VHH binders against Endoribonuclease YbeY (ybeY). Designs and how they scored, part 1

Scores and structures below are computed, not measured.

Target 1, 156 residues: Endoribonuclease YbeY (ybeY), of Chlorobium chlorochromatii (q3are0)
Amino acid sequence: MSLELCNSTRQAIPNKRLLQAIRMVVQGEGYEIATITGVYCGNRMSQRINRDYLNHDYPTDTITFCYSEGKAIEGEFYISLDVIRCNARHFNVTFEEELLRVTIHSALHLTGMNDYLPEERVAMQAKEDYYLQLLKTQKSISPQKSTDNAIFSCNS
Positions, changes and structure headers below are counted from each chain's first letter, unless a header gives other numbers; antibody chains aren't numbered by Kabat.
ipSAE, averaged over its two directions, is called F for ESMFold2-Fast, E for ESMFold2 and O for OpenDDE. V2 adds 0.75 times the mean of E and O to 0.25 times the DockQ between the complexes of E and O.
[cut] stands for letters that were removed.
Atom coordinates printed by the task and the answers are left out, and those that the model quotes come from them; centres of patches stay.

## First folded at step 9 (VHH; from f1 with W33R R52S)

Design f5
Fold by OpenDDE, look of step 11:
Structure f5 (fold): chain B 156 residues (1-156), chain A 125 residues (1-125)
Amino acid sequence: as target 1 above (156 residues)
Amino acid sequence: EVQLVESGGGLVQPGGSLRLSCAASGFTFSSYRMYWVRQAPGKGLEWVSEISGSGGSTKYPDSVKGRFTISRDNAKNTLYLQMNSLRPEDTAVYYCARTYIIYYSGSYKTHMDVRGQGTLVTVSS
């Protein structure tokens, strides 16, 4: 069992909260973590992955690779911090909130949740809201130190 | 090491039947959706069948629907393709493949990451 996050950028991210978010979603949806790798990157890497795997030559907020269909989750996701920053400004929310939302979104995909159909999209957004609020509540109960921000070296 | 090994191919007459097997190793077989794909001479790769990890869901293209049946034995780490009412146009190298899903921008795409060496099926009178 392994849950690993890496940051290929210079921007600090709330590592502890991101890990908490992923665990919360996986457990909340009734799954277990076998192997999950979360990669936080810039537009360049996002665009490269999008191009190579999806034939889309532009950066995107998240690309999630879901390998397994069982209760034990195997997968990885790539989140562009540049796109997150842009989206946060656009939606008038903090960078951290948008980052957590998109991380939750990716984790939901790893559980096999789809957002292709309009009704599925609505359902998934509701789940995002639920877990985001849950995470906020937990933060208020257990204050975390500023040391929760971490930068990880990505080997990819 | 992840490995897939196909077997069961051969020469069969039109209208005949053949059963292919795919032995999987090096990964949790039951956790993965599996494909059968085929490549006819001079043609590209064609999707032939899909089965979920649990085996509860199967899909077929119209070209083989009603004639082919995909199944799996997760205890034996083996994938099967029962082919009935074979036609000359079914002549191809058949591959089993492990698949995964990529989610992106409100959509998804299925990809194959590993496939075997293939087994040749020839349908001829």
Scores: ipSAE 0.727, ipTM 0.913, lowest interface PAE 0.4, mean pLDDT 92
Fold by ESMFold2, look of step 11:
Structure f5 (fold): chain B 156 residues (1-156), chain A 125 residues (1-125)
Amino acid sequence: as target 1 above (156 residues)
Amino acid sequence: EVQLVESGGGLVQPGGSLRLSCAASGFTFSSYRMYWVRQAPGKGLEWVSEISGSGGSTKYPDSVKGRFTISRDNAKNTLYLQMNSLRPEDTAVYYCARTYIIYYSGSYKTHMDVRGQGTLVTVSS
């Protein structure tokens, strides 16, 4: 099993909390990690991925690739820190809170949750709120042998 | 790293049978839903069959239902397509593909990940 985060920007991000958030969502939804890669990037990479895979030519806050079926998750996500910063200001929340929410959102997609119907979006937001609150009430614990806690930068 | 290698194509007469194989490597084969797709000369890709990661669920379009059977052997990392009662319109290059979901901005799409060169099936007198 591996969980890796990659930051292709010069903006510092809270890697420990991001890793904790992903693990909490996956475990809380009854899944296990086979391979998850999270890429935190700028608008240019987000826009390129949208153009190459999704038929539109603008950046989005997150794009999530769900590769596997079943309880052992294989997937990756790409989050634009530029979009996160703009959205955090628009919603009057901290950059870290918005980044954690979007990371949790991506992890929920990796567990198979949809959000394209209004009722599904409400359910997704409720789960986001739930895991954000759990993360706030959890104390940081030492990683176990099987936990990836490394910080890496992407060359982009 | 990810490889999908198709084999088993050839020239057959109408009404004949062929069995295609797809050897998979570089990923956890049993975790992925798999497709067979085909491309007739000068045309786009057409979905031909689908099987769940466990092998417990299969689907076929009406054009091949009852004639084609998809299966998998997860211990050997191999996907199969048994094609019976072949018709000239089944002539195509056949590919296997992994499928997965991409979520974005409250939307999603299913992506077909075709990696191999395919195997040619020609049905002709």
Scores: ipSAE 0.468, ipTM 0.784, lowest interface PAE 1.6, mean pLDDT 86

## First folded at step 12 (VHH; from h1 with T99V)

Design h2
Fold by ESMFold2, fold request of step 14:
Structure h2 (fold): chain B 156 residues (1-156), chain A 125 residues (1-125)
Amino acid sequence: as target 1 above (156 residues)
Amino acid sequence: EVQLVESGGGLVQPGGSLRLSCAASGFTFSNYRMYWVRQAPGKGLEWVSEISGSGGSTKYPDSVKGRFTISRDNAKNTLYLQMNSLRPEDTAVYYCARVYIIYYSGSYKVHMDVRGQGTLVTVSS
């Protein structure tokens, strides 16, 4: 079991809060972590992944690969910090607030939550708000006893 | 190493039946949604059937609905396709595939990440 975050950019990110957000969502939705890799990258990598997998040639805030359907999550996500910065400024929120929201959004997708239909989008946003509020109170969901809480990060 | 190996193809008369098998290894089979796809001579891939990781949900296109049945045995890591009332247009190489979901910007795509080498089904008199 492993949870790994990688940062391929020079932008500092709040690694510990991001890890906690992911664990909080996964456990709060009733799942476990088998393997999750989160990559925080720039527009070039985001655009390449969108082009190669999704047949469109522009970056997006996040792309989430949800490999598993079972209770033990296997997956990856790629978040463009360039898009996060742009969106944070556009919506007049902090970079960290937008980054945490998009990270929570990606974790919710890893639990199988959709946001294609209007009703699904409303439900997704409500869950994002819920977990953002839990993270703001700085309360943590207790970790499991497994070895999956080993943490490391990488930078560009 | 993830592997999918199809078997059970062959020559069948119109109206006949075949049962295809797909042996899976190298991953937690029950965690993954699976597809059967086929490729007729000179054509692209056509989706033939879908089954959820648990086996509780199945789906079919109109071209095979009522004639084909997808199933799985998660204890044996094996996917099946029961093909009945076969027609000449069912002639194709049949592949099993592991799939997963890619979520992006308010949308999603089912992505086929691993496909076997295929098993040939020929339906002719």
Scores: ipSAE 0.542, ipTM 0.790, lowest interface PAE 1.4, mean pLDDT 88
Fold by ESMFold2, fold request of step 14:
Structure h2 (fold): chain B 156 residues (1-156), chain A 125 residues (1-125)
Amino acid sequence: as target 1 above (156 residues)
Amino acid sequence: EVQLVESGGGLVQPGGSLRLSCAASGFTFSNYRMYWVRQAPGKGLEWVSEISGSGGSTKYPDSVKGRFTISRDNAKNTLYLQMNSLRPEDTAVYYCARVYIIYYSGSYKVHMDVRGQGTLVTVSS
């Protein structure tokens, strides 16, 4: 099992809360982690990934690579902190709330949840709201073993 | 190192059948959705079949539906394509490919991450 968050920027992020969010989504949806890498980056990396993989020449809030289809998740996501800050201002929410929502969104994709159809978008939003509220009210139920801790070690 | 090795191609008369195999190594085969794609001489790649990691879901384009059957044996790390009622237009190099899904804001794309070197199928009298 490996869950690791990397921050390639100098912007501070709530590492413990982000890890908690990912574990909660994965467990809550009935999955387990084989490998998950979350990369928090700037617009330059986001734009490069969009250009190379999606034929877009602009950054987006998140891109999620869902490698596996089984109960044990293998995947990565890339979140642009620059886009998150702009969106948080636009939606009039805190940076942390927007970052947690987008992280939960990425984790839900890793569990195989789609959001292409209108009904799927509604269901995705409902799950995001559910896990955000659960994080707001919850202390960690299962303390992590020392080997489960992700250390911020990403080289930008 | 991730490797995919196709085999089973050859010369077949129209109306005949072939079974292609793809040996997978270097990754947890059962966790990945797989494609068969083909490339006719002078043409681009054409998707010809899809199977889920478990083998429980398969899909085909109209051009091969009812004639081709994709399957997998996860214990042997092997993907198969049974091709029946072959036509001259099925002549192509056939590749197996590992795929995964890239999600982004309200959209997704299926990405072919690894492809084998292919096996030639020639359908001719």
Scores: ipSAE 0.541, ipTM 0.790, lowest interface PAE 1.4, mean pLDDT 88
Fold by OpenDDE, fold request of step 14:
Structure h2 (fold): chain B 156 residues (1-156), chain A 125 residues (1-125)
Amino acid sequence: as target 1 above (156 residues)
Amino acid sequence: EVQLVESGGGLVQPGGSLRLSCAASGFTFSNYRMYWVRQAPGKGLEWVSEISGSGGSTKYPDSVKGRFTISRDNAKNTLYLQMNSLRPEDTAVYYCARVYIIYYSGSYKVHMDVRGQGTLVTVSS
């Protein structure tokens, strides 16, 4: 079991809160973490991933790779901090809030939640709001396993 | 290392049956959705069957529906494809593949990240 975050940028991110957010979502939705890697990157990496896997040659806020089915989650996601900044400005929220929201969004995808249909999007957004608020009201969760909470630099 | 090894292919007459196996290793087999895909000579890759990690859900294209049955034994890390009422058009190299889902921009894509070496199925009179 491992939960790891990777930051390929020079921008500082709230690692503890991001980890907490992921754990809260996974646990709240009734799942367990087998292996999750969150990659926070810039537009270049995001665009590369988007291009290579989705044939979309532009950066995006998040791409989530859900590898597993069942209760043990295996997956990874790529979040562009550049897009997050842009979105934060657009939505008139803080960078951190938008970052947490998108991270929560990605984690929800890892649990198998979909947002394909309008009603699903609304439901997922409601979940995002729920966990975002929950995160604001709760203290940081202490690491349970030695292999969890690993923060490392990404290979660009 | 993730590995998939197909077996069970061979020569069979039209109307005959074969059972393919795929031995999986290097990953938690039960966590992953699996595909059977095939490639006929001169043709592209064709999806043949899908099964969820638990085995509770299966899907087939119309071309094989009612004739092929995908199954899995998670305790043995093995994927199966029972092929009945085989036709010459079923002649192909058959591959098992591990798949995952990519979520993006309110949509998704199913991606095959690993396939085996394949096993040849020849249906001929």
Scores: ipSAE 0.603, ipTM 0.873, lowest interface PAE 0.4, mean pLDDT 92
Fold by OpenDDE, fold request of step 14:
Structure h2 (fold): chain B 156 residues (1-156), chain A 125 residues (1-125)
Amino acid sequence: as target 1 above (156 residues)
Amino acid sequence: EVQLVESGGGLVQPGGSLRLSCAASGFTFSNYRMYWVRQAPGKGLEWVSEISGSGGSTKYPDSVKGRFTISRDNAKNTLYLQMNSLRPEDTAVYYCARVYIIYYSGSYKVHMDVRGQGTLVTVSS
């Protein structure tokens, strides 16, 4: 059982808040973490993953691999900080806010939430807003096991 | 190591029945969606059935709907495919597969990451 974040870039990210966001979503949706790996990368890695798995040869904000179908979540996600930066400017929000939003989005996918249809997309965005606001009101991170809250550099 | 081992294939007459099994090991079986897929001689891989981790959701293509039933025993780490009213066109090597979902840009892709060695089903008079 582990929640780990990997940053393959040299850019600093709010690790504690990202971990908190993921935990909040997983717990809030009634799930538990078995193994979650969040990878924060640049456009090159994002594009590689997008190409290799989805046949899309361009970078994207997030790709989420949901392995599990049960209450114990197993999954990975890849978030491009470069795309996040662009989105933040486009939406006139801070880099951190956009990063948290997209991280929350990925975590919601890991719980089985989808956004295939327009109404589902709206519902997904509403959940993103909810957890983002909730995160803003919380100043402390809930107690976590030693196997969680690991931050490391990406090897891939 | 993740392993899937299919069994139960064989020769059967048209209209007959077979029950395939897939023994899973090396992962939390109940936590994963599973597929049955098949490959007929000279043809590509065809999706045959889907079941959720809990077993509460199943899906079939029109080609086998009403004839095939996918099920699972999570306590035994085993996937099943009950095949009734078999037809010559059902002749194929049948594989069980572990699957997961990739979410991207408001879409998704189902990916099969592991399959077994397969079991041959031959439907012939």
Scores: ipSAE 0.589, ipTM 0.866, lowest interface PAE 0.4, mean pLDDT 92
Fold by ESMFold2, fold request of step 14:
Structure h2 (fold): chain B 156 residues (1-156), chain A 125 residues (1-125)
Amino acid sequence: as target 1 above (156 residues)
Amino acid sequence: EVQLVESGGGLVQPGGSLRLSCAASGFTFSNYRMYWVRQAPGKGLEWVSEISGSGGSTKYPDSVKGRFTISRDNAKNTLYLQMNSLRPEDTAVYYCARVYIIYYSGSYKVHMDVRGQGTLVTVSS
């Protein structure tokens, strides 16, 4: 039914590329979208979510809520752009490249892919690399629906 | 809107059996993983069983494995727990719960989103 992204920060993000990445992962893994909400936020919101749900008092790059099972995905994710900027500098990659990788990572979790065990983490990283590369070689992708139903402003 | 209602609790002798039911409404039941959890007097919640949305995967802690069986009837929106060979330490309020997974930083947590009011099971001579 809907894929929505919202950005609660002053930092510009490549909404169309992010939507493309999410659709590519969901389609490529053999799933469909019922509802996905992606929230791009700062460290304060990330830290609050970690504290409220996970008993951790620090921000993380992404937190993914995978509500449903089966082929029709219901879920949401929260990505801290502050962590993304820090990690992009650390890894010497662009902000956009790091943001796309973490968005792909979150979408893979929404398809039910785990990364707790060492072998699972290796497989997750391989999928991240695969979709990041596929996104680089794919010029454009049309939505599976006749109307693009994805982009709204949000307020925290 | 979302509602879970447990039933089937009662007093039973050690070695006896009970079957608990959980009636679900207000959501697409088959899309959700479900838990049974229990709370003994003065204790915290203890996970007792898990079943996938389709019913194809079940899990149990060692304390109940082989004695308890979780099942679901997605056509009736009902979750079940068959409890056999009951012991006094199984005495608790039993809750059904809707759960989902939160992924974070190479780890995950199962979050209990909704639970019912519970049904009391007492195992006593």
Scores: ipSAE 0.557, ipTM 0.805, lowest interface PAE 1.4, mean pLDDT 88
Fold by OpenDDE, fold request of step 14:
Structure h2 (fold): chain B 156 residues (1-156), chain A 125 residues (1-125)
Amino acid sequence: as target 1 above (156 residues)
Amino acid sequence: EVQLVESGGGLVQPGGSLRLSCAASGFTFSNYRMYWVRQAPGKGLEWVSEISGSGGSTKYPDSVKGRFTISRDNAKNTLYLQMNSLRPEDTAVYYCARVYIIYYSGSYKVHMDVRGQGTLVTVSS
């Protein structure tokens, strides 16, 4: 099991809560983590990834790479903190809340949940709300396993 | 190192059969959806079949449905394509490919990140 978060920016993020969110979603949906890498980056990196993989030459909130089919999740996601900040202002929520929501969203994708159709989007958003609320009610964070890393330098 | 190696191609007459194999290494084979794709001379890449990691789900385009069967042996890290009732239009280089999904902006893209060298299938009288 490997869960790692990479922050390529200088902005501080709630690493423990993000890790908790990912674990909560994965566990809650009945999956386990094989290898997950979450990359938190700026617009430049987001745009590069979006351009290179999706032919979209602009930054976006999240891009999720889901590699696996099965209960053991392999994947990675890229979240732009710049877009998150913008969205937070737009939606009149805190930066942290929006960041957690989008992280939860990405984790849900890693479990195979999709939002292609309007009905699926509604369902996924409901899940986001559920886990976000659940996270808010958590009294303490479980001890981190030795294989989980909260922060490492991003080279991608 | 992730590697896919196709084999089993050859020359067959119309109506004939071939069984292609794809040997996978360097990754947890059973954890990945796999494609067979083909490229005919002068044409683009065409999707031929899909199989889920567990093998429980398979998909085919109409062009090969009922004639081709994709399967896998996860214990042997091998993907198969049984091709029956072959037609001249099936002539192509056949590739096995590892695939994953990229989710973005309420949409998705299926990405083939690794393919083998391919194996040539020629259907001719």
Scores: ipSAE 0.574, ipTM 0.858, lowest interface PAE 0.4, mean pLDDT 92

